# Designs tried in a protein design chat: VHH binders against Probable endonuclease 4 (nfo). Part 32

Target 1, 285 residues: Probable endonuclease 4 (nfo), of Persephonella marina (c0qri1)
Amino acid sequence: MVKIGAHVSSSKSLDLVFDRGREIGADTIQFFLSSPRSWHWKERSDEEKELFIQKRRETGISPVIAHSSYLFNLASSDPVLRKKSINGVIRELKLCEELKIDYYVIHAGKSKGLKESEAVKNIIDSVKEIFSKVKLKHTFFLYETLAGQKGEIGKTTDELAQLMEPFKKENTGVCVDTCHIYSAGYKINDEEGFYSYRSELSKKIGLENVKVIHCNDSKTPFNSKRDRHEHIGEGSIGYKGFEFFLNDEYFRRLPFILETPKTADWDIKNMERLRRLIRTAPVAQ
Below, E stands for the ipSAE of ESMFold2; O stands for the ipSAE of OpenDDE; V2 stands for 0.75 times the mean of E and O plus 0.25 times the DockQ between their complexes.

## First folded at step 20 (VHH; framework vhh_7zox_3)

Design s03 (from q01 with G58S; at its last look DockQ between E and O 0.48; V2 from the best seeds 0.00; counts 0 for: pae E 5.6 > 2)
Fold by ESMFold2, look of step 20:
Structure s03 (fold): chain B 285 residues (1-285), chain A 123 residues (1-123)
Amino acid sequence: as target 1 above (285 residues)
Amino acid sequence: DVQLVESGGGLVQPGGSLRLSCVASGFTFSDHWMGWVRQAPGKGLEWVSDISSGGSTSYADSVKGRFAISRDNAKNTLYLQMNRLKPEDTAVYYCAKEPYHDSSGYLEYFDYAGQGTQVTVSS
């Protein structure tokens, strides 16, 4: 069955992500390990960690995904910010390993005045340092595709291939965000565009290295280079783009995570909309 | 340990007003963003408002123009003035330390520790 879920709040205690996932009928969940706007790291008690592991088993919600803090910039030329970012990622990955979280999704970085080639080199150096300090036995470190807002690294398949190349023997991969790639110039809502993108992923990255789909519609037009998520079917991508992913031989095996606006019961509505796009075999007569 | 104690909820008629308070302890209140989140019966958590350490405010679209967040750093207290209340404002309201909500409302983080205070808006 196709695993569909949403980003849920990790407020108060990490184990509550499973309760919140169950409340909305999610098959799979994503959450933040720490505030995406604060450098404060909250140490978690052994009791909280044990309860997290217990609820993961009891609910059967899987895969389980963590998203990194947005404060991290692994490309930064500011040595204080880069060191804080590296240390933050190390702490989050160590917790992921302890809790057996399947995927850790990160925005690779922003150039912020650097040449793009220098930003890419800085990210690679940062990740090299991270992997020298933490061994991933279960968790995969995933670069997320980005929309191409000013300075973002990771907007094209070529950029992601560069970022991954030194780490082929590590647990690494890619998370594809439908809103981001649509805004970055990949026209995934028509048949030719979808299969062209799929072929490009296969050739440049290896399709097997795509591990998570962020399924978000877009408030902005194709190729806008803007990151503005919208409810499924109500944005510029429309239902067709999601139908291609949900029914693809490979992508349908991956977790689909909604990151759409969190008002009312829209997570439930958006999951229902996605589930209705999954093609089933017709009855024989 | 961080403690957040909410108060000021109650039963109010549509169009009425309430003022919520949250007394904070266990951290340097003036250094942190603070905010309010709410949970309606049978629903998930919804971000309402936050205020930076410097006093800059932000609001969910559903409450803009009706709610006003403020803080008193000398008293370690966060406030939410709620005016022109509607039945859909009925919820348990929680005080949050370092809340996060982006401008599109699609990614959220709330670190809350209090029991919350019930607000009920009915005729």
Scores: ipSAE 0.134, ipTM 0.596, lowest interface PAE 5.6, mean pLDDT 89
Fold by OpenDDE, look of step 20:
Structure s03 (fold): chain B 285 residues (1-285), chain A 123 residues (1-123)
Amino acid sequence: as target 1 above (285 residues)
Amino acid sequence: DVQLVESGGGLVQPGGSLRLSCVASGFTFSDHWMGWVRQAPGKGLEWVSDISSGGSTSYADSVKGRFAISRDNAKNTLYLQMNRLKPEDTAVYYCAKEPYHDSSGYLEYFDYAGQGTQVTVSS
């Protein structure tokens, strides 16, 4: 069965993410561990952590995904910012591991004037430091595909392959965002483009290393290099683009997370839209 | 321990005004984003407004032009001036530490919130 869910609020207490997931009928959920726009860290009580684990069992929601702060830039040429980013990631990963969160999704960083090669090097060095201080036993560290905004690292499969190469022995992988890759120039909304991208992932990253699908339509046209999410079927990608992923023999095994606008009951609507696209038989490559 | 104590709520007629206050303790108030969220009967938590440590403000579309958020760091106090109140503004209003909302206004996170103060707008 294809698992479909959404990013949900983690306000007040982390255990509530399961209540909120249940309310919308989610199979899987994503949330922030802390404010994504603040450097301040909230220590969680033992009671909260226990309740988190308990509610996960009770609801059966799985897998569970944490999204990194937006403030972190592992590519930064500013040593202060880079160090803060590294330490922030370390804290989040430690909590993920403690709570048995399955996946941690991060935007690797932005070059901010650096050459791409320098930015990639900084990210690799940052991740080396992170893994020197955090041993991931359960949680996977996932690079998210990016839309290709100015300076973003992770907008191409080549960049991701470079980032992942030194850490093949670690729990690492990729989160594919449909809006981002579409905006980055991967034409996933037609059959040829989808299979081209799939083949590219297989060759350069390995399909087995793709662990999560962020399922978002795009408000902007193909190859816009912008990150603007739209409701499923309402954007320029359209239903067919998502149908390819949902019915692919490999991707259909992954969690699909909605990061679409959260007005009214759109999470429920979008999940229903995705579920309608699922066929009984998978599409063979 | 972090504490947030709201006050200033009450019953008011449509078109009326209220001023909410929130006194914070247990953390360095001036270093944090603060905000207001509300919960109407039968509805979930809704982001209303927030203010950065530097004083940058933002508002939900439903309250823009009517509500004004401010802070007094010397007093560890957050304020919400609510003007031209409507029945749909009826809710329990909560002071929130480190709130974050997405582009659609969905409240994705906050660290702590107070016990809330009841605002009722009715003729």
Scores: ipSAE 0.749, ipTM 0.884, lowest interface PAE 0.7, mean pLDDT 96
ESMFold2 (binder alone), look of step 20: mean pLDDT 87; pTM 0.879

Design s04 (from q01 with S104T; at its last fold request DockQ between E and O 0.92; V2 from the best seeds 0.84)
Fold by OpenDDE, fold request of step 22:
Structure s04 (fold): chain B 285 residues (1-285), chain A 123 residues (1-123)
Amino acid sequence: as target 1 above (285 residues)
Amino acid sequence: DVQLVESGGGLVQPGGSLRLSCVASGFTFSDHWMGWVRQAPGKGLEWVSDISSGGSTGYADSVKGRFAISRDNAKNTLYLQMNRLKPEDTAVYYCAKEPYHDSTGYLEYFDYAGQGTQVTVSS
């Protein structure tokens, strides 16, 4: 029932993400569509695309998540950068739709000196332009919760609510990153804090609009405003924080994606750690 | 079509040196990140080194201080000078277009790679 996976390499050919997912025993996977540090775009062959679809069927890995480039900033005050970001997102979303990728996860952007209200407006305008050029029938566009680093938009539920409001009729949603929200000041590592955050999501965003959980521990303390992922149980969040998500009646239905450090066989280890936290029955609300 | 052709591999003793070359064609070489990745027996692809279009370089911890990446844009050629080679450096080495690795050095992406060149370090 609970689907656990990880971000995997998409090196060489996109179809290989399923092989790599299978190698670690993943139920779900996330990957980059192109280099997240390059503006260059790789056109994929029809053969590659067909093989992608085929391997997905064969492996049963689902859902499939794409993560956006790190270069994109939909809030940018630089018109060149913002336009490039918009176009980059459009290309990625078109490929997602073509490949029937279920979710596209993006960091909305950074203000980079702008007022928050201006940054939010820029993001909304950018997304409007994106959706004017891409019609999402299958793929969902997901804002990722952010840690609260300087200028980040999406570090609070209020910010996300603002971003979501104009697009209620579109395939949009939220990806919750446990490290990010913890770093942003949501105390999910205890029961009271978890349910407080859950209630806040429900109230401000709609729980049903949360589609993906990035499951990461934190190297830094609570409310650090830093984005530093740690292995499950090795960070300041601890096992209990993840147990709350995994055993929640709603969240347990979602894909859990590890973006923890990828040394040795830690993906397998972290997946196992998460699986051990899963109870037979969900916690009653 | 993108083409990457590696050369320079071989058998060397521990402590020895090799210099790998990669000739690129089919794209504007100078505009792209280039790098080297390797695959040892029984292991997955591993990031070794990369170099930006501007010449900024990065190295995996395992090869820092021993390997040096460079590029000649006029010749569309990427190089990897490998010094003080160790048995654990044994692998097929691939020239990679637009490689990307995470903070731990895990290879998360590249566009294309060549056929590879075998590097064997053994006494």
Scores: ipSAE 0.910, ipTM 0.955, lowest interface PAE 0.4, mean pLDDT 96
Fold by ESMFold2, fold request of step 22:
Order: C-alpha cells, then sequence, then structure tokens
Structure s04 (fold): chain B 285 residues (1-285), chain A 123 residues (1-123)
C-alpha cells in the first residue's frame, strides 16, 4: 500500500506523535525532536522513550521520520555556529537511533557568502565529523532537496551527488520535496519533465537512495526559487505532478509526507486527495 | 522537575480584561522561549503568543492588538495581559516552554506545558 502521512506536532511528549498520526489517519509521520528554533535540548526520560517504542508498535505507523532543527548550518564558516550545528545533529541522530526512527531529514546548509564549492566542502567535513561520533545502525541520514533560495546547497542532483559521494558506506540518502524541486527548475508536473528528473536521479545519485517524498504543492510558479507550500491540487504543480510520483514503480514504495498548511482538517483532506490519485486503489478496509 | 503553574483565569464579560501568570521552576527561565497556548472546548491546541529570551514577541492574528505577553526573569514568571476579551477567547490557557509554530499558527512543538487556567468569556 502507498504510505501517506504528514508532519505532526511533537509537543510535550514524543510518543504523542503516534496518537496525532492516528487521529488524522496517517500511514507514516514526520516530526521535530526538539524546537527547531532553539539550541536548547530537552532530555527524554526512559519512560517516554519506552512509550514511544510501544505506540509505534501498537499503531503500526511506519516509516517514522524526524526533521532536523532549522538552526543547523553544516556549511557555516562561523566556527561557533558550525560546531553548535554539528553537536546538534549528533544529539538528534543519537536519539533517532535509540528510538529506531527510520529517517532523519536535514537541509544540508547555506553558503552565506561562501563559494558553493567551499560550502559543499564544509558540509562534507561536518558530516565526516558527525559520522566519526555517531554510527547509524537503523536510521538513514537524508539530505533534503531544496528550492534554490539564495545560498541553499542541495537544489540540484549534482550537488546532492557531491554531498553523498564520501558516504556511500554510511546510511545516507535523499528526501525529495516536490515543491522544492519544482521551484528549483524541475518540471515534475509534465510527463517529460517528471521522467527526465527521475532519470537524472537514477544516473547521478541512484534511485534507490531516494527514501522519502515530501509531498507539497507550490504557491509560487515553476522555477521560482521560492519555498511556499500549498494544499494538494491548489498550487502550481497541480494533481498531475503528484499522480506521477504516486503511481511510479519506485516512488510509490516510499513514504509521502505532507508539509502543507495545517488549518482546519486540511491534513485529512490533502491525504484524501493524494489517495484518489492512486490508479490501483487498495482493497477497502 | 520542570514545573509551570498558571493562574489568573476566571469568568469575565465580553470586553473585559484578565491577566494570566505562569510561575516556572526546574530550569533557567531566562534562557528560553516561553509562550501561551490555548485549547477551546472540542478543539485542538492553538498558539496564542510567545516571547524570546531576549524579549522579542509574537502574537496570533486572532489576539494581535488585544493581548500583551511579558516576562519577569527575576521572578521566573510569564504574563499574558488579555484585553477586550471576546467569547471566542474562551479556552484553557497553558504556559508553554519552548513553543514553536508554523506560518499558519499551528503548534508544531513545545517542551512542556502546565495544567492550565480556565478563561471563560460569557454573558
Amino acid sequence: as target 1 above (285 residues)
Amino acid sequence: DVQLVESGGGLVQPGGSLRLSCVASGFTFSDHWMGWVRQAPGKGLEWVSDISSGGSTGYADSVKGRFAISRDNAKNTLYLQMNRLKPEDTAVYYCAKEPYHDSTGYLEYFDYAGQGTQVTVSS
């Protein structure tokens, strides 16, 4: 069955993400491990961790995905910020391993005045340091595709290929965000454009290294280089782009995570919209 | 260990005012974002307001111009001054440590919240 879900609140206690996923009918979930705008870390009790594992088993919600803090910049030339970012990622990955979270999604970094080649080198050096201190046995570390806002590293398949090259023996991969790649210049709502992108992914990074789809429409036009998520079918991508992903032999096997605006019951509505696009509907429950 | 204790709720007529307080313990209060979230009957949690360690404030559109958040770091206390109250402000109000909301005001994260204080705006 195609796994469709959403980013849910992790407020108060991490185990509640399963209750919140269940409430909206999600097959798969994503959440923050800590406030994405704070450097402070909340220590989790053994009881909370055990309850998390129990609820994961009981609900059957899978895969489970964590999104990194927005404060981290692994490309930073500021040694204080870069060290804080490295330490933050290490702490988040260690918790992911303890909780057996399947995927950890991160924005690789922003150049902030650096040449792109230097920013890429800094990210690679940062990730080498991270992996020297954390061994991933269950969790995959995923670079997210980005929209190409000024300075973002990870907007093209070439950049992602560079970032992944030194880590082929590690649990690494890619998360593809439909809004981001559309804004970055990949015309995924056109059949030729979709298959061209798919071929480029396969050739440059290996299709098997794509592990998660962030499933978001776009408020802004094709190639805008802006990151503005919209409800499924109401943005510039439209239903056609999602239909291509949902019915593709490989991508249909991946978790599809909505990060669309959360007003009212829109997670439920957006998941229903996605499910209606699947050509081979599952047997009714 | 972390404890957040809200007070100051009650019954008030439309147009009235209340001041909520939250006494914090078990952490270095001055180092953290603090905020107010609320839960109306039959609804989910809604972000109301927050304040950074440095005093920068934010407000949900529904309360902007009517509510004022403040903090007294010496007393480990967070405040919410609520003016021109409306029936739709009726909710349990919670003090939250390290809240984070998305662009729509959806509450994506907080560390801890207290047991809450009831605010009822009716007449």
Scores: ipSAE 0.715, ipTM 0.881, lowest interface PAE 1.4, mean pLDDT 93
ESMFold2, look of step 20: ipSAE 0.703; ipTM 0.873
ESMFold2 (binder alone), look of step 20: mean pLDDT 87; pTM 0.883
OpenDDE, look of step 20: ipSAE 0.698; ipTM 0.864
ESMFold2, fold request of step 22: ipSAE 0.661, 0.700; ipTM 0.858, 0.874
ESMFold2 (binder alone), fold request of step 22: mean pLDDT 82, 86, 86; pTM 0.836, 0.864, 0.864
OpenDDE, fold request of step 22: ipSAE 0.907, 0.910; ipTM 0.955, 0.956

Design s05 (from q01 with K97R; at its last look DockQ between E and O 0.90; V2 from the best seeds 0.00; counts 0 for: pae E 3.1 > 2)
Fold by OpenDDE, look of step 20:
Structure s05 (fold): chain B 285 residues (1-285), chain A 123 residues (1-123)
Amino acid sequence: as target 1 above (285 residues)
Amino acid sequence: DVQLVESGGGLVQPGGSLRLSCVASGFTFSDHWMGWVRQAPGKGLEWVSDISSGGSTGYADSVKGRFAISRDNAKNTLYLQMNRLKPEDTAVYYCAREPYHDSSGYLEYFDYAGQGTQVTVSS
C-alpha cells in the first residue's frame, strides 16, 4: 500500500502530531522539532516523549519524518553560523534517535557567494562533524532536492552525489521534492522526463537511497528555479507527474508527504487526489 | 519554568473591543518571537498574530486591520488589541512562544502557550 500523508503542526507538544495526522487520515507525517525560524531549543519532557511513542503505536502512522530548521546552513562561510547550524542539526538528530523518528530531512545549504566546490566542501565537513558527535542507528539523514534558487546546494543529482559520497557507511539518503526537481529543470511531468530522472537517480544516487517523496505541485513554470508549492493538479506539474511516482515499482513503496498550502481541508483533498492516481499494478522500468 | 498568563478576555458585542495581555516569566522574553493563537469551538488551533524580538509583526488575513499586536519587553508582557470584533472571533486566545506559520497562515509550531483567555463576541 502506498503511504500518503502531510506535514502537520507540532505546536504545544510533539505527541499531538499523531492526533493531527489521524484527523486528516494520514498514513505518514512530517513535522518540525522546533521553530524553523528560531535558534531556541526546547527540551522535551520524558512524559512527552513517552506519549509520542505511545501514540505512534496506537495510530500506526509510519514512517515518521522530521524536517530540519530553515535557519541551518551547513555551507555557510560564516564560521559562527555554520557552527550554530551544525549544533542545531546535532540536537535535532539526537532527539530523532531518541524518539525513533525514521527520517530527518534537511536543506543542505546555500553557497552565499562561495564557489559551488567550496560550498560542497563546507557541507561535507559540517556533516562529518555532525556524525562525529551523533551516531545514527535508527534515523536516516536525508538531503532534500532543491529548486535551484540562488546558491542552493542539492539542486542537481551531481551535487547530491558529491554530498553523499563520503558518508556511504552512514544512514544517509535523499528526499525528492517533486516541485523542487521540476523547478530545477527535471521534466517529471512527462513520461520521458520522469524516466530520464529516475535513471539519473539510479545511476548517480542509487534508488535505494531515495527514502521520502515530498509531493508538491508547482505554482511556477518548469525550470523556474523557484520554490512555490501548489495543490496537486492545480500547478504546472499536473496529475500525470505524480502518477508516474505513485505507480513506479520502487517509488510507490516510499512515503509521500504533502507540503501544499494548508487552507481549509486541502490536505484531505490532496491526499484523495493522490490516492485516485494509484493503480493496482505498478509500472515496470 | 516557562509561564505564560493571559488576561483581558470577556464577553463583548459585535463591533466592540478588547485588549488581551500576556505576562511571561521563566525565560528571556525579549529574545523570543511571541504571538497569539486561538481555538474556536469545534475547530483547531489557529494562528492570529505574532511579533519578533525586533518588533516585526504579522497578522492572519481574518484579523488584519482589526487586531494589533505589541510587546513591552521591560514588563515581559505581550498585548493584543482587538477592535471591531466579530462573532467569528469567539475563541479561547492563547499567548504562545516561538510561533511559526506557513505561507498560508497554518500554525506549524509553537513551544509554549498559556492556559488561555476566553473571548466571546455575541449580541
Scores: ipSAE 0.875, ipTM 0.937, lowest interface PAE 0.5, mean pLDDT 96
Fold by ESMFold2, look of step 20:
Structure s05 (fold): chain B 285 residues (1-285), chain A 123 residues (1-123)
Amino acid sequence: as target 1 above (285 residues)
Amino acid sequence: DVQLVESGGGLVQPGGSLRLSCVASGFTFSDHWMGWVRQAPGKGLEWVSDISSGGSTGYADSVKGRFAISRDNAKNTLYLQMNRLKPEDTAVYYCAREPYHDSSGYLEYFDYAGQGTQVTVSS
């Protein structure tokens, strides 16, 4: 069966992500390990960690995905910010390993006035330092595709390939966000565009290295270089773009995570919309 | 050692006002974003308002123009002035440290919250 879910709140206690995922009928979930806009880190008790692991088993919700703090910039030329970002990622990855979280998704960085090649080099150096302090045995470190807003690194498959090259023997991969790649110039909502993108992914980074799909429509037009998520079918991507991913031989095996606007019961509605697009979805046996 | 203690809730008629307070201890209050979240009977947790360490404020659409968040860093106290209260505002209100929300109205994160204070808006 195709695994469809959403980003859920990790407020109060991490284990509650499973209750919140079950409440909306999610097959898979994503959440933050800490405030996405604060450098402060909350120590988690052994009881909380044990309950998290227990609820993962009990609910069967899988895969489990963590998203990095938005404050991190592994590309930064500011040594204080870069060191804080590296230390933050190390802390989050160590918790991911402890909790057996399957995927850790990160925005690689923003150039902030650097040349793109220099920003890429800085990210690679930062990740080398991270992996010198953390050995990933279970968790995969995933670079997320980005829309190409000013200075973002990770907007093209070429950039992702460069970021991954030094880490071929590490647990690394990519997360594809449908809104981001559409805004970055990949026309995934028609057949030729979708298969062209799929071929590019396969050729430049290896299709097997794509591990998570962020499933978001777009409020802005194709190639806008803007990151504004919209409810499934109500944006400029439309249902066709999602139908291609959901019914693809490889992508249908991956978790699909909604990050659409969080109002009312829209996570439930958007998951239903995605499920209706599956032509021959696996059924539980 | 982090503690957040809310007060100021109660029963009030529609159109009335209440002022909530939250006294913080066990951390450097002025370094943190603070906010209010609420939970109505039988409903999920909803972000209401937040205020940055520098005083910038944000509000859920459902309360904008009626509620005003403020902080007094010298007293380690967070406030929520609630005006023109509606029955739909009935909830337990929690003081939260480091709240994060999507502007769509769902809370995505906070690291600590108080015990809450009940606000009931009824004729």
Scores: ipSAE 0.400, ipTM 0.732, lowest interface PAE 3.1, mean pLDDT 91
ESMFold2 (binder alone), look of step 20: mean pLDDT 83; pTM 0.840

Design s06 (from q01 with H101F; at its last look DockQ between E and O 0.92; V2 from the best seeds 0.00; counts 0 for: unsure alone 64.4 < 65)
Fold by ESMFold2, look of step 20:
Structure s06 (fold): chain B 285 residues (1-285), chain A 123 residues (1-123)
Amino acid sequence: as target 1 above (285 residues)
Amino acid sequence: DVQLVESGGGLVQPGGSLRLSCVASGFTFSDHWMGWVRQAPGKGLEWVSDISSGGSTGYADSVKGRFAISRDNAKNTLYLQMNRLKPEDTAVYYCAKEPYFDSSGYLEYFDYAGQGTQVTVSS
């Protein structure tokens, strides 16, 4: 029952994500709700929203995942940027709820010269404000693990645990990106390293709070603190790291989303590579 | 009611030039990234070029040095000057509002696109 898919284009109309997912044989999909480099928001008609819901049912593609804009920084000490970021997240989450999107994945924030403790506090304050304005009934708000480049918050399980602690009663969790944690210093491509990380997640966060895997290889070496995605098996992580995740009793139940480079139908190739690493065939529904 | 109307396409010999125009209405043109995307027969959409609200430009490697994007905010018009055209440039060219591409050049998003204008480069 392993769900494997990819980030797909949401150009033109949101419902087309399902057509694009079907074309590559994806079980699950991720996409942007708007341009990730623009503060402008495209209002969606009721007709588009209904078509989205219809195509979700028709294709059976699930879970459905949205990724936040890259412009948002919930840690920012700049009041204009922070206000815009909070309002942007609120707007995206409201659309997620209306469309019954299962997971909303966000990069929590960047310190940008702040002490890490101050950045974490700012993110928590921002998320408190967000949840005061939107109640998540269906969608889970997921902090993504990050490589730690440029002051990113969320590079360690300790940081994620801090971010989650005030929100135990909310629909919150984490998304684990394999490239990011490898670059952040978690040696997931070797058995001791993988199980050490798994144990750390269980202890500090709770495994049940991990909801999505971003499955990306890495162009950069272990512990580089650099985020450069690569095709499965072509990077520094190699097949073994993905094999551990895909065959783990808990992680194999989660959606696996590729965010690898997309030239020359590589989504299809990378999904095939991942499927070949699964020791147990998918069980019929 | 967002409208993007492309014009300026046609049949041209290799080495020739064309200038595409896109007249925009229904939004504040000057506030938005604009761009050109193209679709060759039987192929997917390919990013060609974009330009920020402030005039910063980007180009796909395949067109860099040959194509020039520009905008006239007073006329709500986006332009693409295409020089030294090659048969590989044959495609329908679309004007796009708020395009976004990843590091590999894959077009991950746009708000709207026009109906397109055909460019055919044939000897």
Scores: ipSAE 0.604, ipTM 0.841, lowest interface PAE 2.0, mean pLDDT 92
Fold by OpenDDE, look of step 20:
Structure s06 (fold): chain B 285 residues (1-285), chain A 123 residues (1-123)
Amino acid sequence: as target 1 above (285 residues)
Amino acid sequence: DVQLVESGGGLVQPGGSLRLSCVASGFTFSDHWMGWVRQAPGKGLEWVSDISSGGSTGYADSVKGRFAISRDNAKNTLYLQMNRLKPEDTAVYYCAKEPYFDSSGYLEYFDYAGQGTQVTVSS
């Protein structure tokens, strides 16, 4: 069965993410562990953590995904910012391990005027430091594909391959965001473009290292280099772009997470739209 | 322990005004984003407004131009001036620590919230 879910609020208490997931009929969920725009860290009580684990068992929602803070920049040329980012990621990953969260999704960073090679090096060095302080046994560290905004690292499969190469023995992988890769210039909304990208992932990253699909349409045109999510079928990607992923032999085994605008009951609507695109048999290459 | 205590709610006629207050304790108030959310009967939590430690403000489209958020760090107090109130503004209003809302106004996170204060707008 294809697992479809959404990003949900983690307000008040982390255990409530399962209640909120259940309310919308989600098979899988994503949420923030802390404020994505604050450097302050909230310590969670043992009771909260226990309740989290309990509700997960009760609801059967799986896998469970955490999204990193947007403040983190592992590529930063500012040593203070980079160190703060590293420490922030460490705290979040430790909590993920404690709660047995399956995947941790992160935007690797932005060059902010650095050469791409320098930015990549900074990210690699940052991740090395992170893994020197955190041993991942359960949680996978996932680089998210990026839209290609100015300075972003992870907008191409080549960049991601470079980032992943030193950590092949670690729990690392990739989260593919459909809006981001479309905006970055991968034409996934037609058959040729989809299989081209799939082939590229297979060759450069390895399909087995793709663990999560962020399923978002795009408000902006193809190759816009912008990150603007739209409801499924309402954007420039269209239903076919998502149908290819949902019915692919490999991708259909992954969790699909909606990060679409949260108005009215659109999470439910978007999940229904995606479910309608699922066939009984996968598409063979 | 973190505490947030809201006050200033009440019953007003359409077009009226109210000023909400939230007194914070148990943390360094001046270092944190603060905000207001509300919950109408039968509805979920809705973003109203937030303010950064530096004083940057944001508002939901439904209240923009009518509500004004402010803070007094010396008093550990958050304010919400509500003008030109409408019946649809009727809700329990909550003060929230470190709220985060996406571009659509969806409340994705907060650390803590108070018990709320009731605002009723009715003729």
Scores: ipSAE 0.563, ipTM 0.813, lowest interface PAE 0.8, mean pLDDT 95
ESMFold2 (binder alone), look of step 20: mean pLDDT 79; pTM 0.802

